# VHH binders against Fibroin light chain (FIBL), part 19

Target 1, 244 residues: Fibroin light chain (FIBL), of Bombyx mori (Silk moth) (p21828)
Amino acid sequence: SVTINQYSDNEIPRDIDDGKASSVISRAWDYVDDTDKSIAILNVQEILKDMASQGDYASQASAVAQTAGIIAHLSAGIPGDACAAANVINSYTDGVRSGNFAGFRQSLGPFFGHVGQNLNLINQLVINPGQLRYSVGPALGCAGGGRIYDFEAAWDAILASSDSSFLNEEYCIVKRLYNSRNSQSNNIAAYITAHLLPPVAQVFHQSAGSITDLLRGVGNGNDATGLVANAQRYIAQAASQVHV
Key: E = the ipSAE of ESMFold2; O = the ipSAE of ESMFold2 at other seeds; V2 = 0.75 times the mean of E and O plus 0.25 times the DockQ between their complexes.

## First folded at step 8 (VHH; framework vhh_nb_b201)

Design g5 (from d_L with S31D Y100W S104E E105S S106G D107T; at its last look DockQ between E and O 0.01; V2 from the best seeds 0.00; counts 0 for: pae E 16.5 > 2, placed apart)
Fold by ESMFold2 at other seeds, look of step 8:
Structure g5 (fold): chain B 244 residues (1-244), chain A 122 residues (1-122)
Amino acid sequence: as target 1 above (244 residues)
Amino acid sequence: QVQLQESGGGLVQAGGSLRLSCAASGFTFSDYGMGWYRQAPGKEREFVALISYKGSTYYADSVKGRFTISRDNAKNTVYLQMNSLKPEDTAVYYCAAGTWVYIESGTEYDYWGQGTQVTVSS
């Protein structure tokens, strides 16, 4: 006889929200039609759900952050670009090669600014879903639209930072997205790669709670305007503490 | 040279079963997602089922619960088990391979088979 008390009067829950990262991710993915997903994106979704089901916070935080980024890119009818991601990737890999991370530090502001804009798109899935299907995603503009970066050097650094079997499997899938002829797939590859760069992943590790709350709100059909602002604040706070 | 060769089509009574096979060569099969699509006369080609390179499966609503897609990476072959067949399942069935695709349209597949006819009689 007990009502499930995990949604507000104005929400229409699709599945029971049990508070776990895997449930949060699953409910958020319901806003993206299966027909709008490629085979490679479906495999990324599967890996992220598996990561979210692990008992360790780092796996859950990574899965939540990547899910938020991917859903934002899939929400617009015409993809934006990945120029902020490509810049942070190239600046980081240049820093690894040279020992000089000044360019990487300067790339973080534009990258996390773009991440914040993408978080606004996630909220719009709830409040203006029909308009997003006909809109263009955020774009900074650059040659190649964000396809030009050292993919293998970035993933060498990512894989060296962790023994996780999930990252090895994810590398194979993301490499297929990177090599795709489709710009949306390449954008997703760039953003996943950027999210997983060790200093960037540290930012998302620290801000994952707020991103989880945002995805929960979206998954429950809740207007998440305040949750977006909160996630943006925690991301900015964590980004100010990046050491390289 | 890449080849996708379908087999197992034919005539079957309504309520019957049929298994389609698609043998692949000329590419690294285990790196590709595989799909089945069908086209009836006068209709657009439509999605039936797909299986990711990791084995995740997806189905059109019209076949869910009746059809099963599977793959055998050791034999470079994808299968479609079709149960409880209906006259509306009558179509040419195509096998496809790709790393990135839109599920319903079948665009972005790298390779397509020649098709095999399935006819379901009343």
Scores: ipSAE 0.000, ipTM 0.226, lowest interface PAE 13.8, mean pLDDT 79
Fold by ESMFold2, look of step 8:
Structure g5 (fold): chain B 244 residues (1-244), chain A 122 residues (1-122)
Amino acid sequence: as target 1 above (244 residues)
Amino acid sequence: QVQLQESGGGLVQAGGSLRLSCAASGFTFSDYGMGWYRQAPGKEREFVALISYKGSTYYADSVKGRFTISRDNAKNTVYLQMNSLKPEDTAVYYCAAGTWVYIESGTEYDYWGQGTQVTVSS
């Protein structure tokens, strides 16, 4: 379940929105109650807050894009599947091995379409909160729910692309989500892994401004329908320019 | 009223050093990321260095190891220590402040200074 109301206990105040990526992320995370997050998800949340507080755009962009994806997956009352993420992961790692990325390029449309559907769920936290507990997370449909993919090859590629200590720490935590018996944790592991594949990360690098604007709108309690549409458009535009 | 005032520019010999300062007023300095940009004649403005509100630093490749950015939140001031200066460092240097500071995309800073001239003689 997702809780969108302030609790009556002595909860800490929400962060003041000062326009910083770290503040935007922190306010967005406040929409998901801590009782709806596993310990591993709480640890990812802290890594992403630290990344968002860095001065470089790449860290900030990665943090906002991952936050949006995770919150979307946590917001649905019934978990969806990881099929779009698993397909892009396996297609990418097959491309790295073979030198042929045609399958990877074909997997991008369904994956970014799925990401776009997830952005709609984030806005619904504000405008239709009571309906989300009955919602089913987006599902592409495939055998096994898309929770079997080459996790280690994907992370080899992710870690080889960056010297970031955040990614090393994140790998250990995401591996716990991947190996969890909980299907929602498995889905989140797949989407974090897919988000961090180097060509996919570049799409989010180019579109992160629009995702940040969306999270800010939602974090301020505003109907963000126009911001969702804008983020979807920028993601699609950036995705059309993937070159592998 | 927001003000960013650069100082410390001037003429220096190649291999020399300069220290730029940018004094800020009219906003909560400790909540802002601060950056230095430069513009040489006939060229586009380019990134030099950035320090986040929490103190993380980032540099353009052309200045790494030679320039150091720092901040003093008690004095509302950001500094750029420029060592081993080269003639290609000749430019007007601008101080910038923003709460959403993006190095690679050129996203908007909220405030800009007027600039200070740095000239490095051969």
Scores: ipSAE 0.000, ipTM 0.141, lowest interface PAE 16.5, mean pLDDT 80
ESMFold2 (binder alone), look of step 8: mean pLDDT 85; pTM 0.866

Design g6 (from e_W3 with S31D Y102W S104E E105T S106G; at its last look DockQ between E and O 0.75; V2 from the best seeds 0.00; counts 0 for: pae E 10.7 > 2)
Fold by ESMFold2 at other seeds, look of step 8:
Structure g6 (fold): chain B 244 residues (1-244), chain A 122 residues (1-122)
Amino acid sequence: as target 1 above (244 residues)
Amino acid sequence: QVQLQESGGGLVQAGGSLRLSCAASGFTFSDYGMGWYRQAPGKEREFVALISWKGSTYYADSVKGRFTISRDNAKNTVYLQMNSLKPEDTAVYYCAAGTYVWIETGDEYDYWGQGTQVTVSS
């Protein structure tokens, strides 16, 4: 018989805690090097490269997850919106204030669904590089395009979760993206902020190995269709375990 | 009152070197990205180099390996070291400052200097 989708019992995402995430991230960034970027995005890129060069898993996982989100937003020729990110941010901060996280739990499906769509855009850098300038990023079409969220409350929660010097520096840079007139900068600010919300960051900690494999495949110039599917599966699995 | 003052331009022989300076005042320099742009007679202004407020650098392909941008936050000054100069580098060089800068288009620069002439003779 013929099998198209057989998976090995050894298909486990690789461990990123061996100091190799910096090389993976650097090669992945090369695929969007030709795109116009804001100065704040260059600063975020440097922070993420520094985080990826640290020896600890948490720094490398955070750098990998954020890099994937940013590259996805830079890959489309016409930016989408950040409505899924804004919804998860506002639902989380409302939950922190009220003690009621039902809205936050309901926001996770749409948010991680859009993360999955963005992962496919990353693979398009290899498969269809010439067509990306005509592509449109994912859009839900909410009021303000995803710029309406409580940025400061979200970052209060993020900074309270860790005393990391990287997070403090990143706050200052992401605030510049948040305050930009450019919608792509605003989208990136929302997605970075959403990625770093404590329960969301835990999903990415658990799925970082699969995202690293995807970025490595793309960074090496390989068709990463199977790696996208694998990353989507691990993200969905980790998201199903979220508790708040 | 914001001021960007370029200096260090002049006439130089091909293959020579020149260092441009841009002294800034009237804003918190360490919060700003700084860029250099140039415009030759009859041509559109083009990007040369940029340094972010964190110190990350970016260069036009035509100057990579020959030009180096740097900043001194204690002196509120950005520099452009230009080596191996060619007649094609002849232009008015402009300093610019912004916090939200888009590199290739030059969008979102808040302030521009008046320019300094660089002339490279064959």
Scores: ipSAE 0.011, ipTM 0.400, lowest interface PAE 9.3, mean pLDDT 81
Fold by ESMFold2, look of step 8:
Structure g6 (fold): chain B 244 residues (1-244), chain A 122 residues (1-122)
Amino acid sequence: as target 1 above (244 residues)
Amino acid sequence: QVQLQESGGGLVQAGGSLRLSCAASGFTFSDYGMGWYRQAPGKEREFVALISWKGSTYYADSVKGRFTISRDNAKNTVYLQMNSLKPEDTAVYYCAAGTYVWIETGDEYDYWGQGTQVTVSS
């Protein structure tokens, strides 16, 4: 039998902000003080704006999701770690090498849970900006704090999955973040890499509309608590349907 | 051996202009971001401007609209054009080079110059 559902929580939005995703991203970046951005992070900001303005839907979805994650990470006063990202990267690359993706499937819950926590931090930029500097970023704990993963194998898979020139430019920037001595830069490299793994990118492709709505609400100065909950729900539903 | 050599500092009247240069050697200049920092007596070193390896520029609020950072990869040189100078711009100005840097902390800069004095009189 076929269930007819006029609207589904798992349905990917057809439009990202009616072609204005770049404006939404730019407004969201205004919440991060330039004193909290490295040169490499500024370069990421620029490529994500280009992806949002000039890219196809998949590129726009990726730019929105990465922007949300990076802003959340930069906004916490005490940085979290990138262990959830490193775990999903390593389990995915192990799966590609072995053909066994059970570990990858198990890594998705903690990773998208971490993403959901980051979305809540973004809303705090509006409703409690003065207290955010005392917050502790999400941390899972692991050896190396999220620096130990096969960066090149992950990016081989990412670049093989897409013809996008944006990803080639992003690879160069993210490699500099990955090779940095700075743990915050390393965390951002892991987050970006994890977001771009092909099955993970599909989750964000499906949930980008809800993340964009959240960033727009925050950018307009609105308490976006309901938008956080909606984005978390769409991400969780899309993640539960990942097949590799 | 890596060297960053600043030049162009000096004494100037308020409202005047100076152009600082920083000549780099001993590394692949086009792979590095370049920044300018300044330190006045009794104050912490503070961020002035930076330019990424891709050419993106960023400025401290206190200099935005008055200072312009630029780079010439063919000459391995970064510049700071300082217009409409004020007495509070008086400081030793340092150039810095790094691949991965935080704008105000300077924690990740690999190389620093020796500094050039800029003095703005009323």
Scores: ipSAE 0.005, ipTM 0.353, lowest interface PAE 10.7, mean pLDDT 82
ESMFold2 (binder alone), look of step 8: mean pLDDT 85; pTM 0.865

## First folded at step 9 (VHH; framework vhh_nb_b201)

Design h_17 (at its last look DockQ between E and O 0.02; V2 from the best seeds 0.00; counts 0 for: pae O 18.2 > 2, placed apart)
Fold by ESMFold2 at other seeds, look of step 9:
Parts: structure tokens; C-alpha cells; sequence
Structure h_17 (fold): chain B 244 residues (1-244), chain A 123 residues (1-123)
């Protein structure tokens, strides 16, 4: 367990460029005891810390957004499901094969709604810490809980869009989460996979600054209610501009 | 039966240090946020410091940089290290435990309170 020192809200970084993402991510990960993480989660954590240390904004933004989502999933005492993520994954891969992305565009609202619900769990570390053990992760509901989807087709598309060696390593680890019998691991695998689909990644690229502010505020022990609302608003704004 | 027992209070000269302890029993300590509050005669109880169940800390502005809150979940104990004490720190210090502990929370948000320990800082 780690004790986190207090900072005022006026000390929270407003921009994640130029290396600040690595510090924010490192402090955010200290919230989750290592005994609550599988080996696969520990390995993803290390990849994301390395990505946050890169000089380019896209790597930093991806690391911040993935970190926030993973911590949110780990904060739920009772896991939700992967249905919103699985739907966006399947509809995207169908769109790649057919050229018709109407289904993918329709899947985005429920997915980003699910993401927004998960962001509320992060703030509960500060405003309602005794209730996290009873919290239930958000669930959309579908056959199989969203555990099975076009994982390999999605990762083919992700890897084709980037030459990043981090993504190749991340694929191997996320595949372990996908194949796990643990529902929380499966939900995290679906979230990461959906997050990294190129048009979805652009939403998080645009909203990463607000997500960074949220992680920093929570890391400082401050009530982050306004920061959650800002992150949700910027995600919704960016999602409304998706062009495929 | 839930019990919170403060110790470590006493008389100290200005500029001195004290370490308060609060030993807890009767509940799962690691699930609770722990706080320190103080009350001077004729005043309302005021917030001093808070440590969440995950270990995040928060301090009143009047004690920031001088006081440190910590917890030891293996010993079911929360501590308040008080350095550079001033006469204005004179009060009865109470520990509190709650599952709904907020940085801005009031006394009604805590489930359990200790009986208090007197801290007196002389000039």
C-alpha cells in the first residue's frame, strides 16, 4: 500500500505533453495494490508507463486513457460486462470488411456512455472510499457478457495502423486478458481493444488532457467531481466528431 | 463492539512535537477512512487531517506542512505526527472512522468517534 501526498487543485497539470503523463500515470497506478493485479495487468501497466514516457502526444494520450479505464475496471468490487466494447469492436471490423460503418457509428454512444460510467468509479476513491468494495461495474447486457468478439481482426486493424513496438507487445499481453477466465480481465481486454481501434483512439486523443486532469486530481486526494464531468463532456464532444 | 482509543496527548512547549495514535477495534480497519479532528473550548469541532482507506491524505491549511497523518493496517492504528506546534493547536483531538469519508465531510459522515486526547501547547 502506498500513501499519496496532497496537492491543491491549482497544482494539477492542464496539459499532458512533454513528459508529465508519465508522472501522472505512475501516481495513478499507486492507487491499485499490486495484489489486486494479475501478472498480465502488471505487464500492461509497465507498457503504459513506457508509452507515457515517449515524446509524442499520441502515445501519451493513449497511455493516459488506457490507464484511466483499467483503474476504473479494477475499482469496481463487482465487475460489469464487456458488451459495449464488444459491440464497437465487431461493428468496426464488420465495417472494415464491408466498407459500411453505419453500425460502428451507432455503437459509439453506448460505448462512450459505458466509459463515462466507469470514470465515476475513479472519483469514488476520494468522495466515497468506503463504498468501492460494494460498487458494481457498469453493464449493458448481451449474450455471453461480451467476452467473445473479433479479437484477432480488431488487432490486425490496430497493428496495421501503427508501427509502434509497444502495440505489438501490448497485443500479446491483452490476448492473455482476453483468454482469461476472469471476467474483470475480459472486460479490460475488451476496453483496451476497443480503445485502440483507430477512430476510437482519436476520441481519446482529443480528450486525454481532461482525463489526465482527472487522474491527477484523484491522485492528489481531491474531490474530482468536476473533473469527471469535464472528462465526460470532452469525450462526448470528441465522439460527436467521429468521421469514418 | 467498536472502539477508537486515542493516546499520545499531553503538554508541550511551542515549537515542540507530539505523536498521536488511535487504536481501532470491532470493525475491518482497512475498509475505513480515518480522520483527526480537534475542538478547542467554545469552538466547533474542526477538521485536521484525513487518510483514505487506500492511503490518500488531506490536511487543513492551518496544519499543512507541520502535521502528517499515516496508518498501519496491520496494527489497526492511525497516527498524527504533529511538528512545530503552536498555542493555537491546543485542543482535544479526536480520531474518527467512516466508510463515507470525504475531504470536505462533516462529523455526521463518520460512523465512529474516539473519546479524545488533550493536546496543550504552552507559550
Amino acid sequence: as target 1 above (244 residues)
Amino acid sequence: QVQLQESGGGLVQAGGSLRLSCAASGFTFSDYGMGWYRQAPGKEREFVALISWRGSTYYADSVKGRFTISRDNAKNTVYLQMNSLKPEDTAVYYCAAGTFVYITGSETEYDYWGQGTQVTVSS
Scores: ipSAE 0.000, ipTM 0.116, lowest interface PAE 18.2, mean pLDDT 80
Fold by ESMFold2, look of step 9:
Structure h_17 (fold): chain B 244 residues (1-244), chain A 123 residues (1-123)
Amino acid sequence: as target 1 above (244 residues)
Amino acid sequence: QVQLQESGGGLVQAGGSLRLSCAASGFTFSDYGMGWYRQAPGKEREFVALISWRGSTYYADSVKGRFTISRDNAKNTVYLQMNSLKPEDTAVYYCAAGTFVYITGSETEYDYWGQGTQVTVSS
């Protein structure tokens, strides 16, 4: 990917280069009981495990970042909304259409702040796995709860940035999540879509090491509080460097 | 019109085996997750097994290691191979189809249900 050439390789964790992201992801997924996942989410999980098994850093980083976001959403028994994701999606697609990305740049702070709030819920996988159903996800309260965004324009941009067969398959599944009557499915569709927008994916490409550490900590049964804080810091740093 | 037709139920001795089939028509089978549920007299319907449209399988704890769910998209059919049957497995077994259901999700999340097939396991 051209995006990897704009950033220092020194922020890339060595263990991702060895395909170890697949084992890290697999252990983290084990903390989410299959009974807490819809069929569509189980299919996404399988795609992400296959992506994490690839030898290239970009596939592994994408799989790690999406896995963390989805697990964070599943750690809330009462779903929040997807308003931050919808805003970044619409701001980005508006920018592509108009050539003016000021709105998109303004949307990044709130979006990554919301991602960070969801990552705090990952601790519940370690501390209170049986209590996930009682936690409440963050909600901003926008029109439609984050269901109103230009899904097809976003995915046009995502697919144009890569020839990955994984992204083509993922588009089909995410479109079904987007069209679902289920609010959690809709929220996850929005967050996957937002995570994969090319400039957002660039942030997660840079932050993947800290996110891998977080998922490894969760998979080992460790208290993830400090690892969440580290991931939030690296995400914020990468977000400040976004180019469009 | 959508149809789910179960077959393969019957009477079997404890320790025996049965294979249930559910033939589907009226929808694009490969787009659907398929599940098996069961209901004993006086009990609520309970989850048995699920296979996603990508082929991933999930089982209730009470049947893990004894039951195997599979699907054949070319034949529009889902199967439940039941081995080492116990009297506690006696129930009406229902086939169900949905795209967005949780494993322990509400029955309102499934789009389609079959009429059921009786499985009776004698001691």
Scores: ipSAE 0.011, ipTM 0.487, lowest interface PAE 8.7, mean pLDDT 81
ESMFold2 (binder alone), look of step 9: mean pLDDT 87; pTM 0.887

Design h_18 (at its last look DockQ between E and O 0.01; V2 from the best seeds 0.00; counts 0 for: pae O 17.8 > 2, placed apart)
Fold by ESMFold2 at other seeds, look of step 9:
Structure h_18 (fold): chain B 244 residues (1-244), chain A 124 residues (1-124)
Amino acid sequence: as target 1 above (244 residues)
Amino acid sequence: QVQLQESGGGLVQAGGSLRLSCAASGFTFSDYGMGWYRQAPGKEREFVALISWRGSTYYADSVKGRFTISRDNAKNTVYLQMNSLKPEDTAVYYCAAGTFVYITPSGETEYDYWGQGTQVTVSS
């Protein structure tokens, strides 16, 4: 068999558009324009568009990964839960406090599996738009439906990992989503928070090219089934390399 | 009906050049990544070059610096400029189209359409 290393001259790099990630994100958002969105979600959307317009890869990768997660959560007619995200957040913050990350490492499989299921929902915006009002988002089931996690400890770790001014503003807005009584808003807060945990953010940093291709395919109205599979594969490969 | 039609193959001496063309029809060309693959007798098909729908290019190590892939969306055509040809470049060259490309032993399943191939023969 042939094995090809990620990010080498002999590999097919996952492309991210130089300064054009904002337009990819904007087109993908058009598919959820009909959904009920809070003003906080609209403000996050604008922060992510601004972040995607920066010239550095890390800002673009973060914007792309967060947008995909949010669109997935908005695409189902009946919200799922955020239990996978809450578990990874709590496992990570417990690891930071204790120095023991075994629980965090165990939480990654279910979380990235759930992310992969959500990527399938993004493609449904193109291939089954009439059925989305009846779709149910993925749910793992747990106490509080994924609302119970140490939000402030997670964001302390996120903000300590980066000097980005976008993250400070995003923290304030995501806190409004976290404190909302709306389940969809709570789910989005949990998934943004989980996406931005430093080791998780690194997985998405490495897989952002495939996620960008998925969002572009959806944004152009293309059936993106192959792009979902590719994004799932790159995420799994990157997740296998997590070190804490 | 979708068609990918390669042309420009032929016989050339080592050190020479050829330009392959692949004319596409039956799909929205500007939304597709385009690739070139090759297969020598008795060998597995192998990746040569790829250009994304945004124009980013990728090459196999064996051809990097010698081959250039390009596309013309107005003509629905992808090109492979092959310079400094070597006898080991001898193969049937195939054009392929897909919405995303990832090279694996099963990479052929990632392309939606394949051409019929054009022969390139490099004599020493």
Scores: ipSAE 0.000, ipTM 0.120, lowest interface PAE 17.8, mean pLDDT 79
Fold by ESMFold2, look of step 9:
Structure h_18 (fold): chain B 244 residues (1-244), chain A 124 residues (1-124)
Amino acid sequence: as target 1 above (244 residues)
Amino acid sequence: QVQLQESGGGLVQAGGSLRLSCAASGFTFSDYGMGWYRQAPGKEREFVALISWRGSTYYADSVKGRFTISRDNAKNTVYLQMNSLKPEDTAVYYCAAGTFVYITPSGETEYDYWGQGTQVTVSS
């Protein structure tokens, strides 16, 4: 089969899978071991499937990006940490309070680097599933493993920036993940919260086509190394255009 | 102070049906996901069924199409309707409650509360 090694800088997919984003993320969820899905994660999965079924691009892009991030995090046998997510959340909320987003802009490289490393794990589900069970997910390292950040300030900003009914429902579920005593639930709460920060969500909105291609490639059982590289490239390029 | 109390177990012939109930107290039931697990003599506890706080359901492959989990938040009760029972379904069935927990083969570390179990015996 033919693999796509990269997109041009001017090549942006016009449609997310011809409006079939829900089926792409549904197939992607099937690759996560059922023993790694908490009840709260099942509730997030339901919201993201509903969001992907909407006719607007923004809802579909958000659902695809969050699905990829969660699945990537769950793919390692020993999960990584949420330190990059916590840092970007706290840097953003500090910027909202102060009007100075220099710290937030500095936090984006490590965060999107961590996201990119996690995307490699999605491909490994297909290529090396037996070895992945013993792998350790990417970790930045920090006190508390990324469990402590200004959750409510972040969600105030998220909800103020959008009228989406899905975000209100998602807030309630993610708050349960945030307050869990389970570290993997806490990590997923941090990743979802970071993905939904308004300028971060813009990056994923612009990158959604490449992320969809990755999820489809993995869903078809293909070596998606080139698709991972393309998703990483589009994310990095979109991140360089963050406006805050 | 939390209590989960299973009931409805018993002896049933192969091909028959049973309905298990699990009454919950001491926590806000509607905030919790509820699960059923089972353990046969000499075997490890295994996952059977799960219902989320929103009502979404998930089943082990061995029981799909035969078992149905449901919940009644007004009565703080979760149910397991077991149809087309087989001798291999013989086990002690445990109810479990958890919030923000993973589904595991055993479930022991991922659920906050467990019931005492009810015996289901399927004879031919």
Scores: ipSAE 0.000, ipTM 0.213, lowest interface PAE 13.8, mean pLDDT 79
ESMFold2 (binder alone), look of step 9: mean pLDDT 85; pTM 0.862

